VH-VL binders against Polycystin-1-like protein 3 (PKD1L3). Designs and how they scored, part 32

Target 1, 163 residues: Polycystin-1-like protein 3 (PKD1L3), of Homo sapiens (Human) (q7z443r523to685)
Amino acid sequence: TSLNMSTHQLTITVNVTSLEKSLIVSIDPDSPLLMTLYLGFQYQPNCTHFHLNITLPKDKVWQKDEEYTWVLNPEHLQHGIGTYYITAVLSERQEGAQQTPSLVSVITAVTQCYYWEIHNQTWSSAGCQVGPQSTILRTQCLCNHLTFFASDFFVVPRTVNVE
Below, E stands for the ipSAE of ESMFold2; O stands for the ipSAE of OpenDDE; V2 stands for 0.75 times the mean of E and O plus 0.25 times the DockQ between their complexes.

## First folded at step 22 (VH-VL; framework fv_levilimab)

Design f4 (from s5 with light chain K54R; at its last look DockQ between E and O 0.60; V2 from the best seeds 0.72)
Fold by ESMFold2, look of step 22:
Structure f4 (fold): chain C 163 residues (1-163), chain A 122 residues (1-122), chain B 111 residues (1-111)
Amino acid sequence: as target 1 above (163 residues)
Amino acid sequence: QVQLVQSGGGLVQPGGSLRLSCAASGFTFSRYYMDWVRQAPGKGLEWVSGIYYGGSTYYGDSVKGRFTISRDNAKNTVYLQLNSLRAEDTAMYYCARDYDYVWGTYRPFDYWGQGTLVTVSS
Amino acid sequence: DIQLTQSPSSVSVSVGERVTIDCKSSQSVLYSSKNYLNWYQQKPGQAPQLLIYRASTRESGVPDRFSGSGSGTDFTLTISSLQAEDAAVYYCQQYYSYPYTFGQGTKLEIK
């Protein structure tokens, strides 16, 4: 799902089918690129009308796979089940700067943390949350307790429009 | 041309403090991450600290809690405050340019300062 | 922390020979088709100089006899047709995760 970036923005559409899973959005360029992402439910957001935003690369990361990853937890997605739009606005290119457009890899996935609940002999999500350091490579699970943990991870369909 | 001019350093006793400075020119300083790397006499390179565009700071395990990196974009200068110095902190300290986070290239440490010797001696 | 181990620790070779230096990472430094691994050259009394970035891309002004290869955890710096001025210490360095780390260095001497 790589494509060339030759414009100043792109739009990602993704259908959210569960309000209990977290959405992982990765917009990884092949070279450093400053961008701002805007989230909208059922509409295309912009810099003046959005539910949430983030600046990438993030300024508090420990690994390179975290820099261009946006973690959207259920509390961020409580606008509903349906189509979410993400508009990524790229930084303006300075005169005489980078000559060629960068490739951008866009991956969207859903993930959820589970622990083994001994009394019911089943997996539960109670008291566990997907953490902000989660990426397409790993899910950070933040739980109120210490026991066996696991996570699921599913790449989901998305549409990318480059403008 | 890119230039990193270091100052500070010298001889100090254990438990003492120093502030190292690195004055940058020839590039858009505010677009670059900046780092410090040190080398004890006769030893290899050790990454010490780095500073992100948003002000986040990072430290090597051996200096965490004792050293503080900072920057002043108006003066195009990065600083390393060395506190609670120990004999093992004796080293040549280099500032280095990391990469540009706005339309840059993943090419850290393409330019280094001249080095500043810090000697911690009883 | 990601540990980088270089081999050999030192090597003595003649001008014109081919030299390989290996760097092994305790964890992968590959993400999204990019290896976050550099090579540096340090001559006596000087600051290090960048030779290779992203495992295999030669820095501007670096002679063609220097090349980098490898991916993930295993990396190699190759010097073809060694020159006298190549006597130096060579370091690999990862910038995939904090803290950034260097290999212990490989000292290259001319016989």
Scores: ipSAE 0.710, ipTM 0.873, lowest interface PAE 0.8, mean pLDDT 88
Fold by OpenDDE, look of step 24:
Structure f4 (fold): chain C 163 residues (1-163), chain A 122 residues (1-122), chain B 111 residues (1-111)
Amino acid sequence: as target 1 above (163 residues)
Amino acid sequence: QVQLVQSGGGLVQPGGSLRLSCAASGFTFSRYYMDWVRQAPGKGLEWVSGIYYGGSTYYGDSVKGRFTISRDNAKNTVYLQLNSLRAEDTAMYYCARDYDYVWGTYRPFDYWGQGTLVTVSS
Amino acid sequence: DIQLTQSPSSVSVSVGERVTIDCKSSQSVLYSSKNYLNWYQQKPGQAPQLLIYRASTRESGVPDRFSGSGSGTDFTLTISSLQAEDAAVYYCQQYYSYPYTFGQGTKLEIK
């Protein structure tokens, strides 16, 4: 999904159907933009009313695909199953800034880290969490055990990094 | 006009320390990534360190744990603290402006300082 | 780390001739249709100068005889008609992932 940024604000709507998976939100502009994202459940959030917020690009990244990616773990989505709204607000123009029409690509996905549980012969997410460096292209899995790992099978194929 | 003026450097013995400075002018310093790149005599370019507008720092593997990059937005200056210097650290050190993260374009390293020579020798 | 390999390492070309310098990355530096690859020119005793950014966008003030092409892992810097003042060392650089890395450089001499 691509949006033409003609305004200083955009809204993303996401239907969350599971509280056991993480939500990956990618808002990638064609040129660098400073923005703040606000999360709301069953309402459109703003700068004064929100459940959670983040500023993009991220302050600490190792690859460019991480800069405009927001990882929302289950604990961030504890409000329930339903519609979440994300409002992205662009920073105010500053001196020397060049304003060109900006194209913003928005992608949302749900993912989880799994390992093969031998006893039950099933995939389990126990002891695993999707890391903050996860993106649309790769999943960072943070687990407290070592085994055979995989990402969610219902998401676009991605590289899995285990740490 | 955009300017990067470097200072510091010089001759130092192995194990010694130096502090490099890069004073910026002509642009909103606080909005930009800043980087250091070095070049050993007769060799190629090597990225050394970078600092985000928010203060996050990055380092090349060869200098991790020994060098520290920092910035003072009030002074429009980026610094590189060189500790535990080795002979292989001998190089011309350049500061460079990266891109603007607020309302910029991806024009990293579009301006460079004049360079400062660091010589590590016993 | 992403390794960049340039070819050739050195080349001698006559004025007016076409020159191509290749840069290959060990990993893709492409994301969302944007290539995070720069080209630099460095003349003796000077700091490097940015020529091309995002693989194909020419920096302001750079002559139009310089052009960049390629995507993903394979990139090329082209000088359509070499001038005497183009004698220099040229570097490619990726800024897709930390640590940032440079190619080993290509020394361009005039015959």
Scores: ipSAE 0.831, ipTM 0.917, lowest interface PAE 0.6, mean pLDDT 92
ESMFold2 (binder alone), look of step 22: mean pLDDT 92; pTM 0.944
OpenDDE, look of step 22: ipSAE 0.746; ipTM 0.888
ESMFold2, look of step 24: ipSAE 0.680; ipTM 0.847
ESMFold2 (binder alone), look of step 24: mean pLDDT 92; pTM 0.944

Design f5 (from s1 with heavy chain S105T, light chain Y31W; at its last look DockQ between E and O 0.73; V2 from the best seeds 0.58)
Fold by ESMFold2, look of step 22:
Structure f5 (fold): chain C 163 residues (1-163), chain A 122 residues (1-122), chain B 111 residues (1-111)
Amino acid sequence: as target 1 above (163 residues)
Amino acid sequence: QVQLVQSGGGLVQPGGSLRLSCAASGFTFSRYYMDWVRQAPGKGLEWVSGIYYGGSTYYGDSVKGRFTISRDNAKNTVYLQLNSLRAEDTAMYYCARDYDYVRGTYRPFDYWGQGTLVTVSS
Amino acid sequence: DIQLTQSPSSVSVSVGERVTIDCKSSQSVLWSSKNYLNWYQQKPGQAPQLLIYKASTRESGVPDRFSGSGSGTDFTLTISSLQAEDAAVYYCQQYYSYPYTFGQGTKLEIK
């Protein structure tokens, strides 16, 4: 899943089929690379037309797998089931135009935190949320109760386009 | 040419304070994370602290709560405030350039300052 | 915290011989096909100097006799034909996870 990203922008297309799961977007470059991601529902976003954005690398992380991970929880995906677009745009500083190709690895996945509700003998997400330290390697579950819990994780098909 | 010029070391008593400075030149300072590493006499290297471009800070367990890293991008300078000093803090303190977050290479500590000796004794 | 353990702690060898220094990590430092591990050389009275970054990439100006290998938790620095100027202390260092940590060092002496 390595892609060339040099002075271009790229667009990740992901089809969201659940409003209960969080979307994990990893866009990990081979070398440090400042970028801004823009989210759009059913349209290709840009710097002036988007629903949500993030700057990567994140400004506070504890390990490297967190630096280029965008956690989009259900509240960020309220626009509905369907196609979401993520446009990644490089910093355009003049010193950054050194003609060195940037290779990025793009992985998209969905995850959700569950616990076993003993009384009703069913899995529930009540009181649990996927946290911001989640990555494709691990799901952070933030729960307000002390019960048995688990998470699922599914790599999701996506399309990547280079402009 | 890249240079990291350190200042601010010296002799202090236990419980005292000291501020170390590291002045950078020859590169775009604001694009780089910066770190402090220390070495007690005759001992190995110990990472002390790091600072991100946006001001987020990180500390080794032995100094957390006592040391504060900061930076001034207008002066191309990183600082380490040493408080509540202990005899165990006696060391050569190095500032080091981490990597360029804008478009760089995962290559921390490619340049080091000359070192500043801090001695904590009664 | 990720602990790095080097072996041997010291070694004494003759010029022209091959030397290997191992670094074992308590946790993997591999992410996205990159090993976040460096090697440094420190000569007496000097600041450390970067030799190898990302486990196996030689820093500019470092002689070809130095090489790094390994992945995940097990790493090796190799000096293929030792020179007198290589007498130093060698450190591995991880930058995968905060706090960053160094190995305890390996002292290399010339017989």
Scores: ipSAE 0.715, ipTM 0.868, lowest interface PAE 0.7, mean pLDDT 87
Fold by OpenDDE, look of step 22:
Structure f5 (fold): chain C 163 residues (1-163), chain A 122 residues (1-122), chain B 111 residues (1-111)
Amino acid sequence: as target 1 above (163 residues)
Amino acid sequence: QVQLVQSGGGLVQPGGSLRLSCAASGFTFSRYYMDWVRQAPGKGLEWVSGIYYGGSTYYGDSVKGRFTISRDNAKNTVYLQLNSLRAEDTAMYYCARDYDYVRGTYRPFDYWGQGTLVTVSS
Amino acid sequence: DIQLTQSPSSVSVSVGERVTIDCKSSQSVLWSSKNYLNWYQQKPGQAPQLLIYKASTRESGVPDRFSGSGSGTDFTLTISSLQAEDAAVYYCQQYYSYPYTFGQGTKLEIK
């Protein structure tokens, strides 16, 4: 999904239905830009009122698709099941640096890491966490045990408002 | 006019150290990633190291633990500290401008320094 | 690491002829419709010069006879009508992932 951003603020609305999975937010601008993302639960966050924030592009990445990806683990989503809002704001340093309108693609997905538990003959997520290097293309699984594991991946329906 | 002017380098014995400098002008230095690329005599290009605007650093496997890239935005200069030099480090070293993180177009290495020769020999 | 393999390693071509240089990557360098692959020209005694970025976009000042094509893992640099001044070594380079890597180079000579 691509959006034409006519302002310096983007709002992403995500309905979180599980507290056991991680939320992947990928923002792909047509040109590199510096932005800060603010997370809010049941309210639209801003620079002074938010639960969590991150600045993109990430300071260090190994692949390009990581630059504008935010991984929200269950601990980041501890506020409960419901609607989360993410407000992306261009940095003041970049004010006027971008030509408007700008094309921005936003993808949200939910994922978790699982391993096959031989004794119970079932998939389990115990001891596994989605890593910060996860993207829409790949899931990084960080586990405290050595097992053969896989991941699920679901695109989460979202609403994007450009203000 | 974008310019990258290199200095340092020279002849050094194995195990020795050198410090390369690359002075930038003609653009907002602090907005760009900067990299070092080297070329052994008669050989191809090899990426050596890169530094982000925020200071994060990357290194090729062949130089990890021995080379250190750094930058001084106030001086518009990127540095490469070469330690524990080996004969295989003999090369022409180039600094190169990577893309602008503010409004770049993903155009890495659009400008290069003139190169600095590093010769490691006993 | 992503390995880039160029072909041919060397080629001799007459002025006015078409030249193609291939670059194959060990893995895809494509993301979000962008190919993170560059082409460089290096003449003797000089630093490399950027020719093509994002696989197909020509750098400013580069003659129209140079073009880049391809996507994913297969890329090609084309010189539609070779000129004498085009004698050089050409390199492909990926910047999709660290470490950045170059092809081994293709030496283009003029007959």
Scores: ipSAE 0.357, ipTM 0.799, lowest interface PAE 1.5, mean pLDDT 89
ESMFold2 (binder alone), look of step 22: mean pLDDT 93; pTM 0.947

## First folded at step 23 (VH-VL; from u5 with heavy chain W103F; framework fv_levilimab)

Design k3 (at its last read DockQ between E and O 0.72; V2 from the best seeds 0.77)
Fold by ESMFold2, fold request of step 26:
Structure k3 (fold): chain C 163 residues (1-163), chain A 122 residues (1-122), chain B 111 residues (1-111)
Amino acid sequence: as target 1 above (163 residues)
Amino acid sequence: QVQLVQSGGGLVQPGGSLRLSCAASGFTFSRYYMDWVRQAPGKGLEWVSGIYYGGSTYYGDSVKGRFTISRDNAKNTVYLQLNSLRAEDTAMYYCARDYDYVFGSYRPFDSWGQGTLVTVSS
Amino acid sequence: DIQLTQSPSSVSVSVGERVTIDCKSSQSVLWSSKNYLNWYQQKPGQAPQLLIYKASTRESGVPDRFSGSGSGTDFTLTISSLQAEDAAVYYCQQYYSYPYTFGQGTKLEIK
């Protein structure tokens, strides 16, 4: 899964097949790197044209697996079922110092939180959301009620291009 | 040369307050997370607090609600405000450089301050 | 919270002998092929000094006789040929999860 990353950008292509699940994107470098990720639907985004962005590593984290994880909930993916592009670029200090190549591990997955609704004998996601502390190791479920919870987790195919 | 020069500390009564300072030089301070670690006399090391680049703060269980970490990037200084001090807070307090989040290495605490003694007694 | 347990608590060995210090973590500190665990040396009256980071990488200036090994939950610091100046207290420390934690320390004395 790991790829060399220099001063160039890296683009991840992911097919989203459900608008009900959250997309988990992990871009974990071998050494700390400040980067900005840009999201595009059906086009390759850049720093001036994108639907959504994030700066990694995240500032508020509790475990190292959270630092380079982007949680994209259904509202972030409402543009449709289809191909999403995520472009990762080194952040605002790229021109001030000589950059060294870094190995980056990329994993993408989808997940959703459920609870067992005993009266209907079925799983439901009502009142539950995938939280921002979710990673490929664990799904944080944020629910507005007390009950038994579960989540699913599926690693999904992706393509990674270095430009 | 990386230097962390600490100041503050001393003798205070229980319930009192102190502010510890750690002035950094020889590296780009704003690129590093910073932490405080303490050591009670004759005891082991205890992590006390840390501060991230965006201002998020973290505390050990024994100091939550009483201590506050902060930083001033313009002065290259990290602070630890110690409030509601207790006898068990008596320790040598070290500031330490965590790692560089921009393009560094995962090697926290590669540099330590000289230590500042805090004694809490009546 | 991740608890680190070192063993032994204290050891006395002769110059030239091999010594090992173990550190056991209550949960894995491994993520993305990296073990978020360091070893530190603290001599009397001094601040701690970094010896090993990421479980097995020796810090610059640390003698070759120091090495780190292990992964996940079980880690070992090895001194292959003990020198008199190695008398110190040794700590392992995890930085995988907040709060960061240290082992209780291992005091190494020269016979």
Scores: ipSAE 0.714, ipTM 0.869, lowest interface PAE 0.7, mean pLDDT 88
Fold by OpenDDE, fold request of step 26:
Structure k3 (fold): chain C 163 residues (1-163), chain A 122 residues (1-122), chain B 111 residues (1-111)
Amino acid sequence: as target 1 above (163 residues)
Amino acid sequence: QVQLVQSGGGLVQPGGSLRLSCAASGFTFSRYYMDWVRQAPGKGLEWVSGIYYGGSTYYGDSVKGRFTISRDNAKNTVYLQLNSLRAEDTAMYYCARDYDYVFGSYRPFDSWGQGTLVTVSS
Amino acid sequence: DIQLTQSPSSVSVSVGERVTIDCKSSQSVLWSSKNYLNWYQQKPGQAPQLLIYKASTRESGVPDRFSGSGSGTDFTLTISSLQAEDAAVYYCQQYYSYPYTFGQGTKLEIK
């Protein structure tokens, strides 16, 4: 979904149904935009009230799909199952720079890393986490052991409001 | 008017060092990524290094561990420190303006310096 | 690393003729409907000049006879009607992933 960023901020609403998976948020602009994302649980966050924030584009990336991707691990979602809100606020540096509004594409997905646990004959996520370089296109799995690994990936519904 | 003016370079022996400078003007330097690209005599273009707005640096495999890119936003200048130079490093080195990360249009490398010749020879 | 391969490596064409230069990438440089690929023109003794960015957007000041097309892994630079001043070496470049990489270049000569 592409949105016209004619305003200074947008809000993404996502329902998190599992605390065992990571939430990947991709908010990729048609043209480069400096923005800050704020995370809130059961409330719309802002610059003064939020659980977590990140500035995009990331200051270290290896591919362009990472630049505007926010990876929220289970520890970042420890607030509980329910509705999370992400408010993206554009930088003031953008004032007067361009008259044409920028389009922003928003994609949200959940993912987790798994390995085959031989003893229990089941897939387990123990000792594994989704890495910060994960994107909508690929999952980075960081594990403290070596075995056969896999990952799941599900696009989750979201609502985007331009404010 | 956007302008990139390069300085430094010259003749150096293998194992030697040089420092290249690229002074920018005509735009908000701090909003742009900057890169270095080189071209050996009679050869194609090779990306050498890039520097992110937050200071993160990237290097081509051929120069990793030997070259260092840096920037001074107060001086609107990007630098390339060339250490442990080899004969194969002989090239024309160009600085280039990448895209505006604040509010740009993904228009990278729209401006280039005039080039600085680096010759590594015994 | 993403490898870019241009074809042809060299070509000689008469003034007024159509010229196409292809650039193939070893992996897709497409993300979020943007192709992170540039085309450059370099004349002898000069720095490269940006012609096309995002695969198909013409840089300001570039003549209309230059156009870029393609998506994903296959790209083409087209000169609709070659002019004498278009004799140069042309390069494609991807800036999707580090390290950035260039094609090997295409030398365009005028017959």
Scores: ipSAE 0.862, ipTM 0.931, lowest interface PAE 0.5, mean pLDDT 93
ESMFold2, look of step 23: ipSAE 0.695; ipTM 0.859
ESMFold2 (binder alone), look of step 23: mean pLDDT 92; pTM 0.943
OpenDDE, look of step 23: ipSAE 0.818; ipTM 0.914
ESMFold2, fold request of step 26: ipSAE 0.689, 0.625; ipTM 0.857, 0.817
ESMFold2 (binder alone), fold request of step 26: mean pLDDT 92, 92, 92; pTM 0.941, 0.942, 0.944
OpenDDE, fold request of step 26: ipSAE 0.845, 0.838; ipTM 0.924, 0.922
ESMFold2, last read: ipSAE 0.708, 0.656, 0.713; ipTM 0.866, 0.832, 0.865
ESMFold2 (binder alone), last read: mean pLDDT 92, 92, 92; pTM 0.941, 0.942, 0.941
OpenDDE, last read: ipSAE 0.854, 0.849, 0.839; ipTM 0.928, 0.925, 0.923

## First folded at step 24 (VH-VL; framework fv_levilimab)

Design j10 (from j9 with heavy chain S105T; at its last fold request DockQ between E and O 0.81; V2 from the best seeds 0.78)
Fold by OpenDDE, fold request of step 26:
Structure j10 (fold): chain C 163 residues (1-163), chain A 122 residues (1-122), chain B 111 residues (1-111)
Amino acid sequence: as target 1 above (163 residues)
Amino acid sequence: QVQLVQSGGGLVQPGGSLRLSCAASGFTFSRYYMDWVRQAPGKGLEWVSGIYYGGSTYYGDSVKGRFTISRDNAKNTVYLQLNSLRAEDTAMYYCARDYDYVFGTYRPFDSWGQGTLVTVSS
Amino acid sequence: DIQLTQSPSSVSVSVGERVTIDCKSSQSVLWSSKNYLNWYQQKPGQAPQLLIYRASTRESGVPDRFSGSGSGTDFTLTISSLQAEDAAVYYCQQYYSYPYTFGQGTKLEIK
């Protein structure tokens, strides 16, 4: 879904039901925006109270779909299962009479990397992590071993509030 | 008025080095990504290098390990250091303004320098 | 790397005629409903000039006879009524992924 960002911030609400998967947050503006995202657990975060933050667009990317994607691994979601809030705050707005409102598209998904454990005859995520270059379009799997790999991907419901 | 003025370049022997400069004016330089594009005589355009937000750099495969892009925001200037030059590096080099990463309309490459000729020959 | 292939490589057209130049990418340059593709015009002895950005948005100062269309992997630059001053080489460029890449160019001559 997309929304017009005519204000200085928006808040994304996501219910995390598993600590075994990574949360992918894509907040892609129609026109470039410098923004800071703040993560909170069971509270709405701000610039002074947050668990984790990131500035977008990312400093290093190889494709445009990476620029405004935040990968939250299980270790980043250490607070537990529940409702997470992500507040995006614009760093600056363009001045002028003909300022066009920025359309922002928000997508949230969960994903994990798996390999086939031959001995146990089951899929396992042991030794694997979703990489920071993962996006809504692709999952980067970083593993410390070489086996047959796979990944799951699920779009999760979210609520976006513009304030 | 947006302006990009290039300098440097010239004739150099294979294995030599040159430094190209591109001085920007008429806009907030620090908010823009900058790129270099070259064009061999009678040939098409080839993207050479770009400098991203935060100073991350990108290079075409043909110049990796030999060319270095940098910027000085205090001087509103982007540079391209050309090392280990080869005959195939002979080209007109252009600097170009990419997009505004802070709050832009996403009009990348809307402004170009006048070009600097680099000739690599024995 | 994303490869861009333009067609035709060269064309000669009379003034007043319609001209279309195609650009095909080896992979999609579409993301979040935005096409990361530009069109440029380059006249002899000059730097390239941006004509179209995001596949279909005309750059300021560019005549209305120039238009861009397409999405994903297939793009087209159209000149509705060719003028004498439109003789030039035209390039498409993707800026979806690094390294950025250009098409090989299309030389447009006036008959």
Scores: ipSAE 0.854, ipTM 0.928, lowest interface PAE 0.5, mean pLDDT 93
Fold by ESMFold2, look of step 24:
Structure j10 (fold): chain C 163 residues (1-163), chain A 122 residues (1-122), chain B 111 residues (1-111)
Amino acid sequence: as target 1 above (163 residues)
Amino acid sequence: QVQLVQSGGGLVQPGGSLRLSCAASGFTFSRYYMDWVRQAPGKGLEWVSGIYYGGSTYYGDSVKGRFTISRDNAKNTVYLQLNSLRAEDTAMYYCARDYDYVFGTYRPFDSWGQGTLVTVSS
Amino acid sequence: DIQLTQSPSSVSVSVGERVTIDCKSSQSVLWSSKNYLNWYQQKPGQAPQLLIYRASTRESGVPDRFSGSGSGTDFTLTISSLQAEDAAVYYCQQYYSYPYTFGQGTKLEIK
C-alpha cells in the first residue's frame, strides 16, 4: 500500500482483538521522512490528545527495517480490546510551498513470543516479550529462561484515512 | 555548494589520543546523519563511525570502545575522538555526509571531506 | 555483519570496451522495494565519489555509461564504452544495517 503524504496527515485504524499479542505498525516511506505518530483508543488522536506517541525514524536502530516500525506491546494496548487509531503527521519543518509529495507503505501485524513449557508439554508466553527491534520481517523475543522459543506473526486488517 | 573541511590529523605515538574535526557548510547540517570512513595506506575503505539525529552513535568493531563520535549542530561540526591509538589505526580519515532524515533521499556519502592523515608511529 | 565481496579484484581493459564489476552481499540489503547499496569511484589521491545509489540510480553528473543493476544479494556495476578517465578503484557499500561495510574494491586499469 502506497499513500501520498502531501496532505500532511494520515490516520490508521486497527482492530485489536487480543490483549496478549504485540501490534507491529510499519509506516515505510519511499524516501526519508520525519514524522510523529499518535495513538488513541476509540478516538482519533492529535498532537494535543493521545495515549502514546513516537518519532520516526527511530534514533536507536540497527537495520533499515527498524527505522519506521512502532512496536506496541500489551502494556501499551492495555486500554482494551477494540479500535485503535494512529495519526501520523509530518515534522513542522515541512512547508506547503516547498512540500514534496511522499509515498508511504503501511503494514500492521500482530505477533507473540512463545516457549515450549516442558512440564505441561505446551507453548507458553510466560517470561517472554516481543522486543523493540521487532519488525514486519522479524520478531525479537526477549525471554528470561533457556527453553525452546518460537513466535507467530499475522498481518491484520486496517484502514487508512488521508486528511 | 556542499563543503566538508577537515582538520586535526598528524603524527601520534601508540596509546595516544587525537581529535579530528569536520566543519560543514552549504547545507542544513542538523538534518543530516554524519559518518567517518578511513583508508589505511594501500588498503580499501573501512566505515568507522556514524551519528544519528537524536545523538545515538555507532562504531565499527575495530574502533568500538576507543573512538567517540560527536557533533555540534550550532557549529556545523562533527568530531571523532581517537583514543588508545594503535599502529593499525594509521589511515586517511574522511568525514562524509550521510542522508537527510527529515525530507531526504537514501543517498549516503554523496559528499566527502578532503581527508585527514593520522599516523601512529613510535 | 554484512560482508560484501567484489569480483574481479582487478581488471585491465581497453578504451571503448565494456566492463562489469560484481558485488555479492552475505545478506540481503533489500527492504521495502529499496536496495541499500551504493557504488563509489576513487581516483588516485582523491576522496571517493558517489557514483550509483540504491543499486541502480546514477548520482547527478555521472555519465550514462555507468549503470548499476541487481537486487537483494547480487549487484553489478557496468561501464559501457570505457573512457581513459574511468581508471580508478570501485567500491560497493551497504547501508542496510550497522556496521556499514564496503567491498574490498576493484581496481580498473586501462591497458
Scores: ipSAE 0.699, ipTM 0.862, lowest interface PAE 0.7, mean pLDDT 87
ESMFold2 (binder alone), look of step 24: mean pLDDT 92; pTM 0.946
OpenDDE, look of step 24: ipSAE 0.805; ipTM 0.907
ESMFold2, fold request of step 26: ipSAE 0.685, 0.624, 0.670; ipTM 0.856, 0.820, 0.840
ESMFold2 (binder alone), fold request of step 26: mean pLDDT 92, 92, 92; pTM 0.946, 0.945, 0.941
OpenDDE, fold request of step 26: ipSAE 0.843, 0.838; ipTM 0.924, 0.921

